# Ledger of designs, part 3: VHH binders against Putative ubiquitin thioesterase otu1 (otu1)

Target 1, 329 residues: Putative ubiquitin thioesterase otu1 (otu1), of Schizosaccharomyces pombe (o13974)
Amino acid sequence: MSSLRLRLKYENQSAVETVEANATVGSFLDLVAAKFSLPRNSIALKFGFPPQDIPLVNSDVPLSTLVSSGQQILVLKNAATSFSTNEPAKPPIPNAATKPTFPPQTEISNPPAVSHQSKNTSQDPPYVSTPIGDIALRVMPDDNSCLFRALSKPLGFSPYELREIVANQVLSNPDIYSTAILGKPSIEYASWIRKETSWGGYIELSILSSHFGVEICSVDVKTGRVDSYNPQPATGQRTYIVYSGIHYDLAALAAVLWDTDVDVVLFDASDVTITPYVQQLASLLKNMHYYTDTASFSIRCTICGTGLVGEKDATAHALATGHTQFGEY

## First folded at step 12 (VHH; from w03 with V102T D103S)

Design x01
Fold by OpenDDE, look of step 12:
Structure x01 (fold): chain B 329 residues (1-329), chain A 125 residues (1-125)
Amino acid sequence: as target 1 above (329 residues)
Amino acid sequence: DVQLVESGGGLVQPGGSLRLSCAASGFTFSHYDVGWFRQAPGKEREFIGAISGGGSYTYYAVSEKGRFTISRDNSKNTLYLQMNSLRPEDTAVYYCAADFGTSYEYRSPTAYDYWGQGTLVTVSS
């Protein structure tokens, strides 16, 4: 059964939780409540950028219908209407100001780059034949820059330039990109995202799509869901990336499968015929098991050979050893 | 103007080692992936390897893995190619190249937008 891996952010706390694919909003809310020791009725959940509310009214709704694996969920505490029950002022116990030693902000360890050893087999990239041509997967390397690399050709900038654009946007708009949204101060986030080892996600997709006036459609291999960033692009153009749980690739219309130079990577955003074709590619990839089940995938540290299960183990291993190179078992 | 200038080529005996350098100018060096290619007489230009803008990631052709090492010093705007255990078949003009993000395939020469003039490496007894 497919699982959802979600990043939870509550104030200065972060957690990664994996829920079953059939998990309901209600069960997820219970999980969040337990995780952060919050009253269930005081919790609001937001996702995406700009942050949107997860409707909590219907607790029986499958969470997978609302959010995608890999998404960050912002947990907010709703100010409970303090029903002022006037219970009498028990005397002021003296404020021993024990300066809460803020535990060192555990650097949100970037998810371990699972090196898909692309078996250099001279094999044609995965593709689907359509009436308009072949929709092919253009595979990005597993170097934590896959999102930026996938968008480099469509947007016409290097991965590093794209990182700079994101960093600058975050710095220029601290009111929009709050610490609550970013999980860290804007200045720290900007510094973080500039590192080539930092993994891009929905924030970067939102920023870049808006900045360039291009719609970015992320097609999830596991579910076939399409996440659209900037659905009304100023340029009228759209590009497609493929998300496989922990990795981004590019979907291109390939005139020649072995010649990437002639790829079409920008489409008319008003052309509704392209999305289903990319979803067919995603379906093909799904059948090929070209997705990482973040809940159960077996990985091996390529440095020390330690077997690990799932992202949690990988992260823990990376933190414990400094080893950040992982391969499929 | 973007410039890439290779140096360090020359004559070397079989089994020898050579280190090539590529000096970059006219752009923010750390913002681009750079790579090495070679072209032997009468052959197509072939990919040797590339290195990420920050230098944390390297990619090699399968045929060259283990003998060749790519590194960079961003403070010096310089790309390096360390070649060990050289063979006569390694005789070629070696080129430095920069990828400005117009392509996503590291192995394809067409993915690289700027090229040096090359430096000749001759492996001969």
Scores: ipSAE 0.853, ipTM 0.947, lowest interface PAE 0.5, mean pLDDT 86
Fold by OpenDDE, fold request of step 15:
Structure x01 (fold): chain B 329 residues (1-329), chain A 125 residues (1-125)
Amino acid sequence: as target 1 above (329 residues)
Amino acid sequence: DVQLVESGGGLVQPGGSLRLSCAASGFTFSHYDVGWFRQAPGKEREFIGAISGGGSYTYYAVSEKGRFTISRDNSKNTLYLQMNSLRPEDTAVYYCAADFGTSYEYRSPTAYDYWGQGTLVTVSS
C-alpha cells in the first residue's frame, strides 16, 4: 500500500512524516500533535497555495483523499478562544449622547515604504506568466542527480531514496526489466543506479511514475514534445519536468518567484491547461538556447585532439581509441 | 528519532582553524543531503554549504569558498566543517541540517527538515 510522505511545517520547525495510505485525518492529527507537542484541539492544518484548510470535522476520512504524497502541510496553532466567561457585565446605564466631535483626520503620512531593496540580485528564474500564475523553471544542480532532485518535492522523497526505489523495483521485477531493456543485468543496473554519479533517464521516470501512481510529464525544450509517463485518469495527479537534452529541471507554478516553498508542483490530471503553459516555458527556454543539441555539438578529444560532432561520434571515438576525455572547442 | 548533534565549537584566535562535527542518528545518513548554516547575533541564518548523500558533490556559498571545507563520513554518520583563516565576523552559532528531499532549494534554510542545536564559534583576539 503506497504511503504518504508529508512535510510538516510548524512555525520554525519542520519535519517529514510518513503515514500509511489508509491513515485517517484523525490519526494524522494525533501524529502532528505528538510531533510538535501541541494539544490536538488547538491544531489547524493547511495545505496548498493559497493555503486551504484540511477539514478536521470528520476524523475518519482517509488523509489520502485530501492530500497527496510530497505535499507540505502547514501546522497552525489555533489561539484557544479562551472563552473568558465574560460574566455578563451589568448593562451600563446609557449615559447621554455626547456629540462625537469628529477629530480632524490627521493625514497619517504613510511612513515611506522602506523598499527593502533586498539586493538579493537573485536572478529571477525563467518563467512565463499565465492566467493561473507564473510557470517557473526550478533549476536543479548539475550533479547527475537532476532527475531525482526534480522529482524529490513532487514525490516527497530524497534523491537517494528515489534511487533506492528504482533499484529495488528493477531487482524485484527481472522479467520486466530485462538485460535487453536495461543494457546490463538487473543486479548491475541496481548497483549502478544507486550511485549518485549515475544519471537517471526514461527508465527511472517510468519506474517512479508507476511506483507512486503519479503522471510525470517530461517536456523537451528543443522540440516542445511532451513525454508522459504513467498517464493518470482525471482523478490522478501530474508533475512536470523540463528536459534540455542532458539535464532535467522542474516546472512549478510559482506564487512567488523567489519563494520556492509555496510552489505548486502537483497538478490535477484533469487540468488540461497546465501542459500548454509548460510548453510555453519550454519555448521560452528554447529561444534562450537553454538546451544541448547532443547530435550537433562540437567537441574535441582532449587526449588526441580529434574533433568530434555529437554524442555518437564521441562514443565511437571512445570505443575506437579508449579516449573518454572530451572538451569544448 | 532523527537527531543531529554539533560539536567542536569554541574560542579561537583570528587566523586560526577549527573543525566542527555533526553526529547524525535516527535515519539512513547516506540517503540525505546535509549542510552547514550559521547565525550570528541579530543576523539571519546563512548558508555555508552542503554535501550530497554520497559525498561526491559539495555546494558552497560564494562567500565561503576556499576557507571552509565540508566533508562527510557515512560509515560514522558524521558531517564535518573544516574552517580555516577564521575572522571575527565568523563568530556565530553553527548548525548542521538534513534535507529529506521535500524541497529543491538547497541554499534555503527552509529546505532542511531537521536541525541540530548548534555549536558556538567565537573568533576573538
Scores: ipSAE 0.881, ipTM 0.956, lowest interface PAE 0.5, mean pLDDT 87
Fold by ESMFold2, fold request of step 15:
Structure x01 (fold): chain B 329 residues (1-329), chain A 125 residues (1-125)
Amino acid sequence: as target 1 above (329 residues)
Amino acid sequence: DVQLVESGGGLVQPGGSLRLSCAASGFTFSHYDVGWFRQAPGKEREFIGAISGGGSYTYYAVSEKGRFTISRDNSKNTLYLQMNSLRPEDTAVYYCAADFGTSYEYRSPTAYDYWGQGTLVTVSS
């Protein structure tokens, strides 16, 4: 919570900036102007979906009251004030519109600064077409950090840093994170979750949701169940992860399917239309059998939400975590 | 000031071996995934492999599995690429890069926020 990590997008340029949690809109605007060599008075900033203006007139407002860490901030150039100020005469930056009138033949992407349109395979990721665009699955590396990797872009921190946040919260609140809850003393749990080979689950999701003030919705592929982790206080932003039984991936609004840099991964939590769209993606993934099967009915830890294959796995889970309450998956 | 500095490039005969190093400074190296890319003349920058911040997980391009080994030494803030059985097709500028968690497509150059200047590897007789 002591800093915000934001992705800045200006035309085809992008940058990651980390700002202090108490940074103001004014100080952030100065940083953006310097970063992209733009006249300060020509800049408009937007975030989220639908894109919302960051109000620039109240420059003393803390940025953290308006945006959350991990958000992509769209930087737009407005018409510059005429000769009423001593501004640079003309920027050397190409001024072609990048919003809805983005012309393909005059785009800077054809100069040597950018390469081919798609650097990935020709195969599209799983996606569903919706009235707001394509909701696509962004697949995380197959390792035990997949929960943290899925949340890295929405929250703006590396998997290591997210694990440290969890560990610190556990250590700072031993009354909440007792041995009864964790299955081991809080100091041992913190050491365990810091290891990049340790799985994250419900405890980690709830901690991260509360720490960042971001609602996290986990959509289960096999059942369609949505588990919502609702922070208090809340920033009003929501992100969606997709749970396939033993793996987490990220759901994104993909303006360009093969260009993850322009994904929207944070949504207005009050927008009731987004969750059904992600559930449509989950339904597609279920039909593709994108989930872990078991030879018997699946068991789920009701404490952390971890999916388990059977009694042997439940026993191993209880030994590893101390969680002993299980239900049908 | 974040810096990544590759070294160890040079001329090597086909079938030979070479170890590249990437010295990192200006950030906490162990917190972030790092990786290797290469770019041959006239080609796009190509993913070779990546290694997680703690070093527990390595990811390789399918075509490079078995010949190249990625490792890191967090006590020395250094990323390594061991290349064996080199072929003329491996001639390229080799880059190291750091992923600060702003993207999840680790095989794409756009997932990496900081890059080294590159070191040239030439494989010829």
Scores: ipSAE 0.502, ipTM 0.803, lowest interface PAE 2.3, mean pLDDT 78
Fold by OpenDDE, look of step 13:
Structure x01 (fold): chain B 329 residues (1-329), chain A 125 residues (1-125)
Amino acid sequence: as target 1 above (329 residues)
Amino acid sequence: DVQLVESGGGLVQPGGSLRLSCAASGFTFSHYDVGWFRQAPGKEREFIGAISGGGSYTYYAVSEKGRFTISRDNSKNTLYLQMNSLRPEDTAVYYCAADFGTSYEYRSPTAYDYWGQGTLVTVSS
């Protein structure tokens, strides 16, 4: 039975929990309550971006119907409506607003980009032949900008321009992009995402898809799952990227495999025929072991040479040392 | 208008060194990857290397074996190519190029949208 591995975030605390595939919302809530020592009735759960509520009304609903493995679940403490009995509260003396020292929010560091040494083999890119043409993988370099690079051609902007768009969007909408969502203040996030060494993820995909009115479909190599950002695009257009655990590539309809200039990278969002073809490409890639298990992959810091296992170690190392460059052994 | 202007080419002896510059104008230089190409007489244009917009990442052709170094100064809107241990076979017109959004293949000339006029480098005894 397939298990769900979920990342839990509660304030400054993070945990990874594995639940059975048949786990219910209720059992999961109990787990969360126990994990963070929270009253069950005070917990709200959110997932995705923008964050959506996990409905807690029906506790018998399988959690797998609501969330996917690998997702982050935001745990929020609902302020108990203290039914304050109306005792006539004595006018509180205006105690001086001690500036809430916001505890240093642990930088939700985006997982360090593991540089896949692209074996420069002159080999044809992975592709699947379809009735409409070849769906080919266009491989992005491992320079922490793979997401932005993959989206450059579809969106018509450089990776750096796309970063700026994200930064500006975050700065312009602090209510939407709260510290809770970003893991850091909007100003800091904007500065962070402008760095070419910063790794883009679901926040960037959400922002860019919305900003451009284009649906971005991320196809996961490992699972074949399609994550859709902006499923009702204003432009009526869709692009496909391929996610291999720590890396984003582009899926293109290639008229000529070796000529990227003639690639079709924007599709009609209403055309349902393309998605299965891209999933076939993902399946091919899966069979080729073109994915990284983020939980168990061995990496090394390219700066200090320290061996690390998985995303967690990499993140910890980055936090401890400031080293954000990692490579495979 | 986007402009790339190469300079620093000339005659150099085998084993010598040369530094090329490319002055960029008409766009936000730091927002684009830029690269160097060369073309010898009667040959195809070949990739030398590229550098990311922020300058943190460099990509080189395997054939250059560390003889060439690419750098940039975004404050000066300038791309550089340091060439060491030059050989007669390095004789070519050297071009700087800018990639404005089709960064699939850094090695392909077609991935670059804007080009300089080139500067001639002649390696001869």
Scores: ipSAE 0.848, ipTM 0.945, lowest interface PAE 0.6, mean pLDDT 86

Design x01
Fold by OpenDDE, look of step 14:
Structure x01 (fold): chain B 329 residues (1-329), chain A 125 residues (1-125)
Amino acid sequence: as target 1 above (329 residues)
Amino acid sequence: DVQLVESGGGLVQPGGSLRLSCAASGFTFSHYDVGWFRQAPGKEREFIGAISGGGSYTYYAVSEKGRFTISRDNSKNTLYLQMNSLRPEDTAVYYCAADFGTSYEYRSPTAYDYWGQGTLVTVSS
């Protein structure tokens, strides 16, 4: 039975809870109450962006009908609404239907492209301002786990758990994941991908997107191309990662640029407005030269120091030596 | 239940060394990044460093690089913090933390989902 893994946020406290797929709102509320030592009747729960209330009126409703695995749940302490039984004030008499004077279609003067030269203080992540908020780059460490790290929050699992999921999927489907596809026997691939030093790519993206029923859109910085994995996600959810040639980062809708806790990282897959915004971010990054030309980039194996040119050499080196750690010169 | 229990804190003289331990239980220890934070009285909790689930990668605060070393023994479900050349300003409660799913900002306390109760380190002559 599929479990829901949820991140709880209460003030400055965070917790990750795994609940059964059939867990009710009531049981979840009890869990939250216990976790944060809050009275049950004082708790409000919100999710999504903008934050929406989880209805607590019907405690028997399955939580899975309201939230998805990997989502963040905001826990709020409701001030005791003293149910003052305010007496139903008498319905004011509907005053007369003043004719909606259609204000003249003011010519939508194309707002000047305010080149918000966002004074990107050296501390702010790259971002683009959009009508829905700031689309920000969340930069992953360069530790060969960038793909898994980028997907950790969207999918609600650690990088290592995600690796295990990939490994297990590969082992369970040897016909799909043949040696020809993997470049090595499935058993070896599974062992390889479990290593935190092993770099994930399109195979992992395909597996994880399918496994979780989430569309993963990889936006290439150099080309602006969007590679979609699982374009018809069962959850109806989509996440965006940014590919810069040899590295994956996450694109998030940031309510606060310096606060990643309030990031929106899952979007409605049917919302066509988000992709262009992420592409704008990619374009910004391109202009910042935030990409590696994989065709011509010089890289060095950080293990043996061997100089390599391009992805092909890196792959060949990795196959020959087992060295999977590369750095730029 | 997930538990993190710090130990090894105490009184140490300036220039001294101390090794803290964090015993983890209730989860697959090797599947999560873990880190050390500290909080001095009246100050915000600050990042010291973190280590990847497999132990191959370490991340340190710039200010602590070279004096502090983070390691882990996954067979013992234990995280370590070796502190050398301790200073009075290192006086703080030291916390162990685990990141269960938000590996964005390993430096941010908010990235970590579980915390120990902390162990007090006092550096004084």
Scores: ipSAE 0.843, ipTM 0.941, lowest interface PAE 0.6, mean pLDDT 86
Fold by ESMFold2, fold request of step 15:
Structure x01 (fold): chain B 329 residues (1-329), chain A 125 residues (1-125)
Amino acid sequence: as target 1 above (329 residues)
Amino acid sequence: DVQLVESGGGLVQPGGSLRLSCAASGFTFSHYDVGWFRQAPGKEREFIGAISGGGSYTYYAVSEKGRFTISRDNSKNTLYLQMNSLRPEDTAVYYCAADFGTSYEYRSPTAYDYWGQGTLVTVSS
């Protein structure tokens, strides 16, 4: 029989549990009670985003009829007050004695899904635990398309399609996108941005935000600054990207940390709670030195444009990304 | 009408070399990242590497020791995998895949919408 792999969250603790597909709500509740040392009658279970109750009254119901493998289960003490905005939002991080060595890089092959074989969580992406779940960094490939790759899932178009949209907007509005604004004639800019080797920046974010009607919030790892690109007109949706100096990654609410297919990457633009959580992630990333100081670079990856300091950084970059072409900055 | 057709598989001796090809049709090849995966008998499908639509960027699984080189020729709508210093552990069915989705986890098989039928590579004496 198949099994369910579920991520349990209780306050600031998390655990991954694998249960048999025939496990009932009742047997699962017993497991949760034992795991977190909670009275069985005090437990409420929620899943999904926004969190929804798992009915506990029908304890004989198979858990698999209510939740899917890979989902996060939020564990709450029953009848807890909803007014708990003063509770600390401490990020879960890897052990302090094991410093993260995760530069901006492409992810490697994922381990196979193996039922009830415990996996070491040291391979998790950077994330912070919040009252609504994990806000995780989804790392984009180290190439010059990272801005467009980070926006592909939220906007629903490939990086190449996003570049074409930008080029067309520039060409369709030459009175707005003049040499004074672009730093080059609009025709040249459009040709330039279509190339996969060209970096995207604030002009592209502004154009894409307005084209799709989605607010784009760029959170700078080094400074904590939030640059908001506000659309006109607006759909009422917002997405978050994380700026590391010359690289963009995506911030996502990870319903399942190891399964990016179920990430939440669009948020209600009126929701004031998400931006602080992404800033908390940025603070974690700053402590990991997940940013670049462009003034100190001596070499640059000519494949993805990443600035590097010395041979050690170039070797680590090549090992992590497979990029082996370097030049002077 | 999207088609990906692998070729170039076969029997090769340990230490030998082999070049796999993947012919693409039915879509604008240069607009999409494409990649190679392999699946040994009884094992999960394993990412080998990917190459960007214009060919400027290549990405390899960290387990590769520089033995494999991925390339593409957009004028021929063809993806290549050059495999050197082959070992018996490289015996697998090799698949070409195209990324038509908006997934950013390109090392995962779930990121790729289209797959070839595969070509068998056997490495033995």
Scores: ipSAE 0.509, ipTM 0.812, lowest interface PAE 2.1, mean pLDDT 78

